# VHH binders against o26223: the designs that were tried, part 273

Target 1, 191 residues: o26223
Amino acid sequence: MKLLWTSQHIKVTVHIDGKVSKMDVLEAIKTRRSIRKYQDREVPEELIDKILDAAMCGPSAVDERPWHFIVVRNREMLEKIPEVHPYGAMVKDAPVAIIVCCDSSLEKIPGFWVQDCSIASQNILLAAHSLGLGAVWTGVYPLEDRVEGIRRLFSIPEHVIPFSVIPLGYPAENPGTRDLFDPDRIHLEKW
Key: E = the ipSAE of ESMFold2; O = the ipSAE of OpenDDE; V2 = 0.75 times the mean of E and O plus 0.25 times the DockQ between their complexes.

## First folded at step 17 (VHH; framework vhh_vobarilizumab_d1)

Design T9 (at its last look DockQ between E and O 0.91; V2 from the best seeds 0.00; counts 0 for: grease 25.9 > 24.2)
Fold by OpenDDE, look of step 17:
Structure T9 (fold): chain B 191 residues (1-191), chain A 120 residues (1-120)
Amino acid sequence: as target 1 above (191 residues)
Amino acid sequence: EVQLVESGGGLVQPGGSLRLSCAASGFNFKRYDMAWYRQAPGKGRELVARITTGGHTNYADSVKGRFTISRDNAKNTLYLQMNSLRPEDTAVYYCARDLWESYIDSFDYWGQGTLVTVSS
């Protein structure tokens, strides 16, 4: 089935629990779960491209779009990531990982790059899920040891800051659904 | 402040049953996934069971078919029904918020734990 990709709407047909389902953006948001176990199955480049396209569609401070992405498929490199990123243990089992980085030279207003990269990272997760993949956000920044570890491992220049590592693959687990709506966190007009 | 208080542990013979309870306070219990962990002597802490806010459950392979995790949101209480207990189930059992969706390393939202000893 050819996945139709539009820049404005993520509509894909995915197999969920053995059934073909169309997933819209709200469904993707509501049903997304972190996935840390993956099938022994490669992720097509086309899907990665769609995910990265989605990653670049978010807003950013003054629209600077400071994000960079390292796509890692090399098995040796994937296996080395957990050595410098303990929370990324699952990366070694993923067929691919995306490292989200910030080019600080593109930042005009300090500090907003964290929001920018967060938006990009979340879009990666949502896009992946909508495409039938599993992913997990493993935080790198602001943990200095992990930042430097990833920097060294991937020869990232000093002005570029690794922000997150996101392994991706076809899911081999089902964490289940959640109901997270909390009306107590909603305030009308004022606190 | 988040508080989790486990109870229901004790000494039981192999093949016996126990029901653990965890009283939760200091947070909106019904909006958090919850889990049971255990730590046997000389071993690391391991996941036993988890339950989502949607009621989905997962179990460690070692306890599947024997243990049942459940929750009562009205009482802010998490339960672990343990049947067909084995000596290898001996451990301190901890109630925790499930941090599955954390993008950083898990930190302790644990209670003090309750000791379960399975021995003849």
Scores: ipSAE 0.641, ipTM 0.836, lowest interface PAE 0.6, mean pLDDT 91
Fold by ESMFold2, look of step 17:
Structure T9 (fold): chain B 191 residues (1-191), chain A 120 residues (1-120)
Amino acid sequence: as target 1 above (191 residues)
Amino acid sequence: EVQLVESGGGLVQPGGSLRLSCAASGFNFKRYDMAWYRQAPGKGRELVARITTGGHTNYADSVKGRFTISRDNAKNTLYLQMNSLRPEDTAVYYCARDLWESYIDSFDYWGQGTLVTVSS
């Protein structure tokens, strides 16, 4: 985001990258919520770049990094997603969505790609939140009808597995914060 | 076993009030967001109100200003105070755990519900 000097008669302000109040990582994790309503406002490409950079920073099994990302901004394509992915109904109202995929040809240890793509997906949610955006993870894998529907819609090859669809945008709702810490889930030394 | 038991429904005239209760057991109630849904004849279930473990509430537009969701964590009970009732509020009302953060849709556990009929 860029800060530019404008004449004093203009009531438009711009933000320059680098003047940002940083959100603590624990705060981001605790305050992130699924957001399904978005403002009618474009998400700049540079924010998507930052989000995908964060997605790719996650660990992966034997560093296999099996992930691919499809960035969808085309309105017609966004409107078709709910036809094959009912849980993604809000995607048609989002300015952009990211489809997280596994390229099985990059898989070095069978079956760990699910963890790998889950890590990338969660990083997308946290990065979006830290940038003032809202997002929601809508599950595709392992629901075979949705996997095949998304694959067909986006011409995804047979060896590539669509894992999740993540619509995102500037939030138009506030689900509120939660208190979820549960000591009964913590076991010291043994079960 | 998770159990949610709704009560407090009945027949009421337009403009009247009812208070629904939901007794919860089989889980750590205070750590779960909760919601009320309703289902009118011939229609799908729709969200009425939500309340988070942090106390934040959200309402469907059709009930804002008339309904109030609340919870009593000491009694493991969820409430819905319904004021200024209208015939279109007629439905079976269901208590549920709020699946807002679920990344998949799934089947829901619902009690039998409690019927609210608003008729003159």
Scores: ipSAE 0.688, ipTM 0.820, lowest interface PAE 1.1, mean pLDDT 89
ESMFold2 (binder alone), look of step 17: mean pLDDT 81; pTM 0.823

## First folded at step 19 (VHH)

Design U1 (framework vhh_vobarilizumab_d1; at its last look DockQ between E and O 0.60; V2 from the best seeds 0.57)
Fold by OpenDDE, look of step 19:
Structure U1 (fold): chain B 191 residues (1-191), chain A 120 residues (1-120)
Amino acid sequence: as target 1 above (191 residues)
Amino acid sequence: EVQLVESGGGLVQPGGSLRLSCAASGFNFKRYDMAWYRQAPGKGRELVARITTGGTTNYADSVKGRFTISRDNAKNTLYLQMNSLRPEDTAVYYCARDAWESYIDSFDSWGQGTLVTVSS
């Protein structure tokens, strides 16, 4: 029985009629892809609010919640991000970007803020995907040139560390599906 | 150590065909997306085709309908079938792990490349 891997085109049927079908969390995780091409279409504020709500729902070290978010819609600013963040070339084409930052003054246990902001960033990606948007995580920290570039560009105070830039928009590409499960990375009881 | 070794390049006439191969070693090939890039003389490196672990393929517009990327996971080999070759396809072709899901620009896993020359 040749299991015809029918490339089920997960038709994210973005039902135009406002009922965002709730994507299952496992489906969202498994089908999420980085999107670097966007439609010439604005992202509603309501969706950004939902994404940010999701971003703030993750755990953090001792519940410190050190994250801050800069929502960028200004075209000029979006176009400037690639100048200080070369991997962020696609940001200029996005209708909106979220910059995830850490307020170091909120950190209670040193070093865990990276985990906290990572969780927030990943939740942004998953939420975006579940809402029919495409996004990509572009790393800022710990690359000093990018950290300082973003800091200067957005007048971020010294005690606040830009962590990631996440452009978002309606996707204009389809990278396809992946099978990433690797049993060789699973160890039972001991290494 | 990650190794990618391209082969199959050569001289071909316009309208001709070539099949490139990339032998992969040093990593779990079947768990990585793979891609072909090319670099023409005096030009930057550009994506030609990519294939996911799930078998989804994407192509540059310039090669769409003419090139086919495929993989044999049992042989740890990536292929690029190139049909209807044009002079503008002349380039060094590189095999790479696709870092599409990288949050940093990391294309550090390239082969030495194989030269494809399309000329009359």
Scores: ipSAE 0.470, ipTM 0.757, lowest interface PAE 0.8, mean pLDDT 90
Fold by ESMFold2, look of step 19:
Structure U1 (fold): chain B 191 residues (1-191), chain A 120 residues (1-120)
Amino acid sequence: as target 1 above (191 residues)
Amino acid sequence: EVQLVESGGGLVQPGGSLRLSCAASGFNFKRYDMAWYRQAPGKGRELVARITTGGTTNYADSVKGRFTISRDNAKNTLYLQMNSLRPEDTAVYYCARDAWESYIDSFDSWGQGTLVTVSS
């Protein structure tokens, strides 16, 4: 411990380039894990706003921005999701979930909404991670039984397509580190 | 073709030990997280233990402190050391590639299973 201006109980904050360090984007991408166990702790509305702001920053086909988001905090509704989405069982234990939807009336190029909503969904995961939250993407589209079940449960109109359900909360597990880089997947100049 | 072949199951008395092995082939084993699952008669498959490529391990509460998962990347082999066995550990044990990051309920590659029976 450097003692120039500190006492025995004082921490020293080191600034880099005049700023307190934030999570690096590559670190966020590499360390984000699917989190399915959450603390019994509410997620502030401010953090959900930041996450959805990030979700809407993604590119989309011809800038169509077809996404809509349903924020679900109601316990009864969260507990019903596994009835129509059997592999979404952890959603009942989450303090909040975000349903990513496509509004087909905003679609300008047929079928690209899937890429658009995938981008928004991944941005939700990364933003949540950067804010100290854990999340998991649970697939809905293109599994028609899940699409119909979620649409019915949340009164989603026919022209709106539920794409994913993303429960999130403060994490209560740590899945650990991975080494996934595989040079055999990289092709220089040609296949 | 991905292959996972479990071995080492058998009949053991309560309090005994077994070591399961899983020989893996057909994929780059060291780049995949791995797991053991089990299925008791009349029940669904449940996670027993997992190990990441980074060495992090996680265990079901029912086996924590008694079972140890490990891997040998040079031999493409996954292990499960099972100590202090109880009758409720009776199940078919399956080796699997861990699908922790799947955003759908896709079952990745599974072995054929090896039967563990804990009985007097």
Scores: ipSAE 0.652, ipTM 0.801, lowest interface PAE 1.1, mean pLDDT 88
ESMFold2 (binder alone), look of step 19: mean pLDDT 82; pTM 0.822

Design U10 (framework vhh_vobarilizumab_d1; at its last fold request DockQ between E and O 0.78; V2 from the best seeds 0.67)
Fold by OpenDDE, fold request of step 20:
Structure U10 (fold): chain B 191 residues (1-191), chain A 120 residues (1-120)
Amino acid sequence: as target 1 above (191 residues)
Amino acid sequence: EVQLVESGGGLVQPGGSLRLSCAASGFTFKRYDMAWYRQAPGKGRELVARITTSGTTNYADSVKGRFTISRDNAKNTLYLQMNSLRPEDTAVYYCARDAWESYIDSMDVWGQGTLVTVSS
C-alpha cells in the first residue's frame, strides 16, 4: 500500500485546553515529553503520514536518507514487541508504532546512519507532539538482542538495521513541562 | 558518586503527618526530575509523586490532595510532605532521580528507602 504522501503543510492543530492552537517548532521542542500511556483511540492514517513526512525531512550524511519506516498497527505484533524489546513495554498499549530502520546498502559514509536515524526519530517525536499525539523513543540499536529480536519479528533483511521503536497515540498522561536550559553547558568561542 | 539518602520515615498514627527528605549528592540536582516511590509489604514498587525541573508536579491518585512533593535546589534536597496518612500508606518510600526521557532502559538512581508505618 503506497502511502500517498500528500505534501500537505503540517498544520498541527494541538488541542490545548479545548482550543485548537497551532504549535510552532520551538513550542514543540520545548514542550515535548515522552508519553508511555495512550488513550484507547486510533490514530488517523493522515497523522501518521504527516509524521512520516516530517521524519524524512531531516538532514543525513551526504543527504543519502538511508532510513526506512515500518508502521505497525497489528495488535498481535504490537503485543509481541515487548517480548523482544523489554523497554518497549508501552508498545503493547499503543494503537500504532513506527520502527525506524536503516538500509545499510544505502550508506555512503560509514557510521553516520546512526545520526541519520536519530534525526528521523526525533522528528517523529516532535511531529507527533505537534499533532497532539504522544510518543516515546525506545532504543533498539545498538543492543544486539533487541536488534535481532525486532529483525526476526518483522522479517527485516540482514542489510537493514532496526534502530528505534516509537509507539504513538493520543496521550493518556501528562508528565509536565521541564526547564532544562543550562548556561553552564554553553561556552563562548572556546571551552 | 551519585547518591540519594532518604530520611524522615517512622511510625505515625492514622491522620498524622510526616515529612520525608531526600539528600542528593554526586550530581547536579537541579538538572533532574525527581520522584518518590513506595513499596508496601507484599506489593510492587509504585510511583507516588514526581517533580520536574520546572517544578511541575504529578501524583498518584491515591495520594492526591494529601501528599506534596517539593524540591530545594539550593540544598540538593527533595521533600515529600505526607498529610492525612492512612494505614495503606505504610511502605518503604524511595527517592529516585527520574529518567523519564531516557530512550533506553531506565537508569534511575535510587535511595536506600525509608520506612513509613501508619498504624493505630
Scores: ipSAE 0.679, ipTM 0.838, lowest interface PAE 0.6, mean pLDDT 91
Fold by ESMFold2, fold request of step 20:
Structure U10 (fold): chain B 191 residues (1-191), chain A 120 residues (1-120)
Amino acid sequence: as target 1 above (191 residues)
Amino acid sequence: EVQLVESGGGLVQPGGSLRLSCAASGFTFKRYDMAWYRQAPGKGRELVARITTSGTTNYADSVKGRFTISRDNAKNTLYLQMNSLRPEDTAVYYCARDAWESYIDSMDVWGQGTLVTVSS
């Protein structure tokens, strides 16, 4: 018996000059790393637009799309984030950060917004990586002190829930790749 | 239960060498990135070196060229070879299961530490 493998891959290649980047999606997922050191280099608005477009392409519960994004470039504001988010120290060194929020007035099914905003957050990480940027997800929700601290700092209204803070920039470090496949985590047909 | 046990610390003269070991148990060692951290008296813990599951290594600038991190997945053991030691390397050295990809905190699991003293 013979089994033939055929496939066509869509490759995404990052261009040096910042043009449209194409990299195979599996490669992007496997090679993305959390990046906490950034070059002293601005991130063009065009790239942020592409990243947020990708963030909004994710599925959501009953297509509720509860997400809002705050783009932060102001140095004073970026430098204040560690005061309310003790494990977000690298944010002060980033050229830009994106705050992913849930607007609870857009929620159609209670409680699924966490999955919705998680999908958007992961899409931001992958899109940034595909464009030659590095990013890291720093958690806010459900840590109440972080939620309230970020809400106060950015004047986020009470019905809007800050979910994550994602600093990003051109990477100044390379954490390397990993091999994490674990067959013991795979269960066929039942536990 | 997850355990990390460091050994190999001691007193050494400047310019000398030491080799630290960390015995790991209670988890699938080869599936985790690992790191060495150190803490000098009155200071916070700082990263010394890290090694991924695929063998990629990174070092703090202060130890590049002098220290080498390695792992033996068959023995569930992490190593740190420290050469050309300086008095500034005096610290408690901690083996850690690296939480590089954590989105809430940067730390996972620490060992008890082993003291390295570099002094004439």
Scores: ipSAE 0.582, ipTM 0.794, lowest interface PAE 1.0, mean pLDDT 88
ESMFold2, look of step 19: ipSAE 0.563; ipTM 0.778
ESMFold2 (binder alone), look of step 19: mean pLDDT 86; pTM 0.864
OpenDDE, look of step 19: ipSAE 0.572; ipTM 0.818
ESMFold2, fold request of step 20: ipSAE 0.503, 0.543; ipTM 0.772, 0.780
ESMFold2 (binder alone), fold request of step 20: mean pLDDT 87, 87, 87; pTM 0.879, 0.880, 0.879
OpenDDE, fold request of step 20: ipSAE 0.505, 0.620; ipTM 0.783, 0.825

Design U11 (framework vhh_vobarilizumab_d1; at its last look DockQ between E and O 0.43; V2 from the best seeds 0.57)
Fold by OpenDDE, look of step 19:
Structure U11 (fold): chain B 191 residues (1-191), chain A 120 residues (1-120)
Amino acid sequence: as target 1 above (191 residues)
Amino acid sequence: EVQLVESGGGLVQPGGSLRLSCAASGFKFKRYDMAWYRQAPGKGRELVARITTSGTTNYADSVKGRFTISRDNAKNTLYLQMNSLRPEDTAVYYCARDAWESYIDSFDSWGQGTLVTVSS
């Protein structure tokens, strides 16, 4: 019996009728892929709000919630991001990008802000995916040239640290699914 | 240390076929997406094909329908079957771990490449 690996086209049935079918959280996690090609289609503000809501729902060190978000829709600014962020080439093609930042003045325990902003960034990716959007995490921190580039470009105060740039849009590519489970990375009771 | 060794390149006439191989070592091959890239003289390196850990494949438009990427996890080997070769396919072909899900630039795992020349 030749198990025909039917490429289950995860039909993200974006039901046109506005009812965003609620994707299961495990499904969202397992099927999420970085998307770097986008349709020539605007992302509704409502979806961005939902994504940002999700971004703010994660845990943080002592519940500091040090994150800030810059929502960028201006075409000129989007086109400038790749100049200071080489890995962000796709940002120029996205209808919107979210820059995740940390307000260091809110940090009570040093160093945990990276975890906090990571959690927020990942929630953005998952939320975007669950809403039928594609996104990609492009790292800014701790690369000094990128941090400073983004800072200057967006006039970010010195006490605020840009962490990631996440372009978003309706996906124009499908990188497929992955199987990444590795039992060798699981240790029971001890190493 | 991650090692990728490409082979199978050579001279072929237009319309001909070649099969490239990439022997992988130094990492859990089956747990990584893999890709073929190529670089033609005077041009930048471009993606040719990708294959995920689940076997999903993607191709550059220029090679779609002509090239097939595959993998043998038991042999830690990546393949690229190239059919209907064209002069514009002339390039050094590189095998790489696909860092699609990297949030930073990480293309550090390239082989030495294998030269494919398509000429009459």
Scores: ipSAE 0.668, ipTM 0.845, lowest interface PAE 0.6, mean pLDDT 91
Fold by ESMFold2, look of step 19:
Structure U11 (fold): chain B 191 residues (1-191), chain A 120 residues (1-120)
Amino acid sequence: as target 1 above (191 residues)
Amino acid sequence: EVQLVESGGGLVQPGGSLRLSCAASGFKFKRYDMAWYRQAPGKGRELVARITTSGTTNYADSVKGRFTISRDNAKNTLYLQMNSLRPEDTAVYYCARDAWESYIDSFDSWGQGTLVTVSS
């Protein structure tokens, strides 16, 4: 359309169509901490959906995407997790937990599922943090007693491997920030 | 190799004070969260206090208000100021690298410990 200048100015407030994030990705990576104490406050389903969407955005070996997620909100089930995962005691106090699993029938290249599920697990932590939640990765695989205990508790079939249990909620603690940059770990051109 | 050497333990009367020190070497001390643990006879080790690389502190409820953890990154040294000591504080105290961000439950590294005995 061809517009001619007139003595009448049209004033509009236009939102710039650039994406505006509430937390910069580098800020999220640097400030995320393991959170093991949670407020008595529900986490909306919408936030869990956003977190799992982020989890599934990670790369995977030959795009195999072997991950599955169990979302646990039932109080009785959350309270049973420490019975089979002794060092997951904080899970009983979380409003929700996500169990990251590998479906081995989706593997295209054997053995890379660990990297794939690790990527998904870290994305869960970062996404939760960016949404104002706290989370902690509690390791299951490769500790066989934990793997079998979680599999039994949640009726996970033999070809599906529970990888991690990630309780999350609105944080009730602040572990503080850290300065971990170490130039000696950086090698230019060669070792 | 990581080395943590505690000092400053001893025998004190109830209500007394001690200052524990931990000399750290073999790693970049300022890049690690640090902690004090203690182990009373016949019991497991328990966390006493922790301090992050940025200086944020946390304490077990049993020592809150009486103990102060601090660090001197220039001297690679961790401290625990222990005031208003009670007989239940009797334990071997360990300096440790705090594994707060570990996703498995193993301890990182700790020293040989220093004995604190509180008795009348």
Scores: ipSAE 0.571, ipTM 0.781, lowest interface PAE 1.2, mean pLDDT 88
ESMFold2 (binder alone), look of step 19: mean pLDDT 81; pTM 0.822

Design U12 (framework vhh_vobarilizumab_d1; at its last read DockQ between E and O 0.60; V2 from the best seeds 0.71)
Fold by ESMFold2, fold request of step 20:
Formats: C-alpha cells, sequence, structure tokens
Structure U12 (fold): chain B 191 residues (1-191), chain A 120 residues (1-120)
C-alpha cells in the first residue's frame, strides 16, 4: 500500500493583483531590471518585511552582518532625497525607499563592509523583483557629499555609513530582457 | 577606445523621413544595449529610443509610432528610422550605449552627433 505513496511535491503559485509573485531564481536574476517609474500604489509592510528578511540572508565577511536598513515612506523625506542625492531623482515618485547602511561598530574585518552591503543591496533588488515589485539601486557611498547629505537628512550617526538608496514600487515601465553572456570574460584555469 | 559616429542627418520637410546610422567601434557592440538621444537648441539631452541586446525596444512617447530603432550586430551599426517628421524633432541626434543598469550617474561616451532640421 505504501508502495503507492510518493514524496513528490508540487509548488502552487497564488496570483496577487492578477500577477504571479513567485519566479525561479535564475529567471529572477536574468530578468531583474532597474525600475524608475512606479504605479500610484502602496507597497504593504508585509512585502517590505520579506524583502529585508531576504537582504539579511546574504553572506558577510566573518558573518559580521554590518547592515542596517532605514525604511522611508514619508513623502516629505522622500521629496528631500534628490536635494542631496541627485541620482535619486526618481525616489520622490516611489511609494517607499530602503536606505542600506553600514554600522562600522559591527565591522570585524576592515574594508569588507562594502561587499557585505552590496550583497544585501542586490538581495533587496532580487527579492523585490520576485514579489512583483520594481526597484533600483542608487549609489551613495563612496561619494562623500551624498554620504553626508543622506546622513544629515535622516539623522544617521557618525559611525553609520549610508551605502545605497533603493526606491521601490509596483513597476510602471518595462526596460526589457538582455543577452549579456560574454565568453571572452571567462578564463579557464588562469588569466 | 570607444567610438560612435553618427550620420544621416539633414534638412527635411515636415512629414518627411530620414534614416540615421551609428557606426560603433572599440567595444563588443553586440553585448551592449544601445540608445539614441537628442538635444534641441537650448535644451537638455533626452532619450529618443533604446534597444537591448535581447532585442527589446522602448521609445519616448513623443516619437512612438513614428521612429524605429534597430541594430545590425554583424556590422556594429545602430539605426534610427524617422518617419512623419515634425518641427519639434529638430535636434542633434546622438548614439550612445544605454547605461540603464548603472547605479551611479551616467558618464557616457558621446559622438559628435548628426543634425536633423525639420523645416518647411
Amino acid sequence: as target 1 above (191 residues)
Amino acid sequence: EVQLVESGGGLVQPGGSLRLSCAASGFNFKRYDMAWYRQAPGKGRELVARITTGGHTNYADSVKGRFTISRDNAKNTLYLQMNSLRPEDTAVYYCARDLWESYIDSLDSWGQGTLVTVSS
């Protein structure tokens, strides 16, 4: 009787807002694009929690986990970001932004925090994409004027370094798929 | 050294057509998204059309349905077919790599451009 049992499992996807909110990881990596135009639609706190959970799953140097995240929804604050961060002009149109920061007091190995925060930032982009959201990484560090401007605007303490500002929302544009595989960048055994 | 050479501009009557070309060299053209931008007198640069390495295209609303971007990877050449031209299309047109995925300000390499003047 037990010979008829199987351990086979089937994933069931559930449509949210008429869209599939789950995708294969390789598909997510290949299809993720920077999104700078957003629908006039709020992003639920539940989705932000899922995105930040994913961000914190990244590896870090000696597992130091130096990251902190500031979630910004206040319209007045979002509108002020472009005044100190010109590349973040689209942030004023986003329903929410995440500021990825490094707490230097958590740093165990000097200089690796940039890699740590980059990993967290990329995980935010991928997680957002997998949930049907669009996001874009706008670089803050190491541009000192932008670092100080963001620090002052959000009352970030001196030992904490704002690394990136990531606006996100439901996408209102489609930049399209790319074909970027380049065998000339692959070196077997040595350079 | 990245080089982008635009050609095909000129003086055209309203309603007319032009085909712009951009010869690319100094980089692996087929691995880069490409775009056309334009700059009208006294105005800033604006995106006209873009085409990805995957063949996806996007157009500014002002040119949608009238302009067609295309590329020939074998010839390292980007094209812009411009139909139903209007006086507001008057500008210097520039070919560029599309830096859509850059997380810092764009520092694109630009050619000299090709002037398109639409006037009756």
Scores: ipSAE 0.704, ipTM 0.829, lowest interface PAE 1.0, mean pLDDT 89
Fold by OpenDDE, fold request of step 20:
Structure U12 (fold): chain B 191 residues (1-191), chain A 120 residues (1-120)
Amino acid sequence: as target 1 above (191 residues)
Amino acid sequence: EVQLVESGGGLVQPGGSLRLSCAASGFNFKRYDMAWYRQAPGKGRELVARITTGGHTNYADSVKGRFTISRDNAKNTLYLQMNSLRPEDTAVYYCARDLWESYIDSLDSWGQGTLVTVSS
């Protein structure tokens, strides 16, 4: 049994069989932080598969599940992403990135795909964190230049809309914990 | 509107100390991570220190062990205690919300900053 430390000093137990211990969902939510610095270490395909599995488990409008995922490991492509997505500067340093996309041809009710892809993106972040990885959501949609930049770079067809770019890797920073609970944002029965 | 007003800068000798303050308004200060930046003459703006809502702090390597970031949520004020000041610490210091968890680029405006000059 090997203990790994996350950026939040969360102990992740890695079993001999390469399995990572499960993190409680509330713990994952509360302790997750965006990670923009990564170790020079590859992310196993098994972990990416688990993350993508999680990404596809969320609800969607009419249960359409319109999401597609581009997994990017090619260094040249990772290095090009910041050229069209300036907020994605850290992508060039990540061992892998997931681009969350929507196939608009699958959409039955207009506009809900944004929520669908958001749910998928958040699940990616949570799953990554629970597996001892760091990730960050870098918004692409609805910024036209970024949407088109990513589209061109990855030859994404016109009916498919890139939504987010999420670099992932083993954390090389510790942003620390947050206390964000705000009872003033909670209303009982009425505003 | 987000308002950040830095103060406490001045001229100090090497090895001296200063305490910067940042008065924040226009947002729920308690629920935002905060940061100090600085811009030296002829250089770009760089992160100096950050503090989370949970009280976790991070520092640039150049200031570790010398600077301390802190916050008073009751006063909506961010502080930067600067000890053992060096000439290379000379810069305009800026306070900002640390929008670390933003999935889009920061659109925040910056205050005027406060000048710190370290010189013998």
Scores: ipSAE 0.787, ipTM 0.881, lowest interface PAE 0.5, mean pLDDT 92
ESMFold2, look of step 19: ipSAE 0.692; ipTM 0.823
ESMFold2 (binder alone), look of step 19: mean pLDDT 80; pTM 0.813
OpenDDE, look of step 19: ipSAE 0.684; ipTM 0.838
ESMFold2, fold request of step 20: ipSAE 0.679, 0.662; ipTM 0.811, 0.801
ESMFold2 (binder alone), fold request of step 20: mean pLDDT 81, 81, 81; pTM 0.815, 0.817, 0.817
OpenDDE, fold request of step 20: ipSAE 0.767, 0.784; ipTM 0.872, 0.879
ESMFold2, fold request of step 23: ipSAE 0.688, 0.670, 0.689; ipTM 0.814, 0.804, 0.816
ESMFold2 (binder alone), fold request of step 23: mean pLDDT 81, 80, 81; pTM 0.821, 0.815, 0.822
OpenDDE, fold request of step 23: ipSAE 0.787, 0.777, 0.779; ipTM 0.881, 0.876, 0.878
ESMFold2, last read: ipSAE 0.684, 0.689, 0.700; ipTM 0.814, 0.814, 0.824
ESMFold2 (binder alone), last read: mean pLDDT 81, 81, 81; pTM 0.819, 0.822, 0.816
OpenDDE, last read: ipSAE 0.763, 0.781, 0.774; ipTM 0.870, 0.879, 0.874

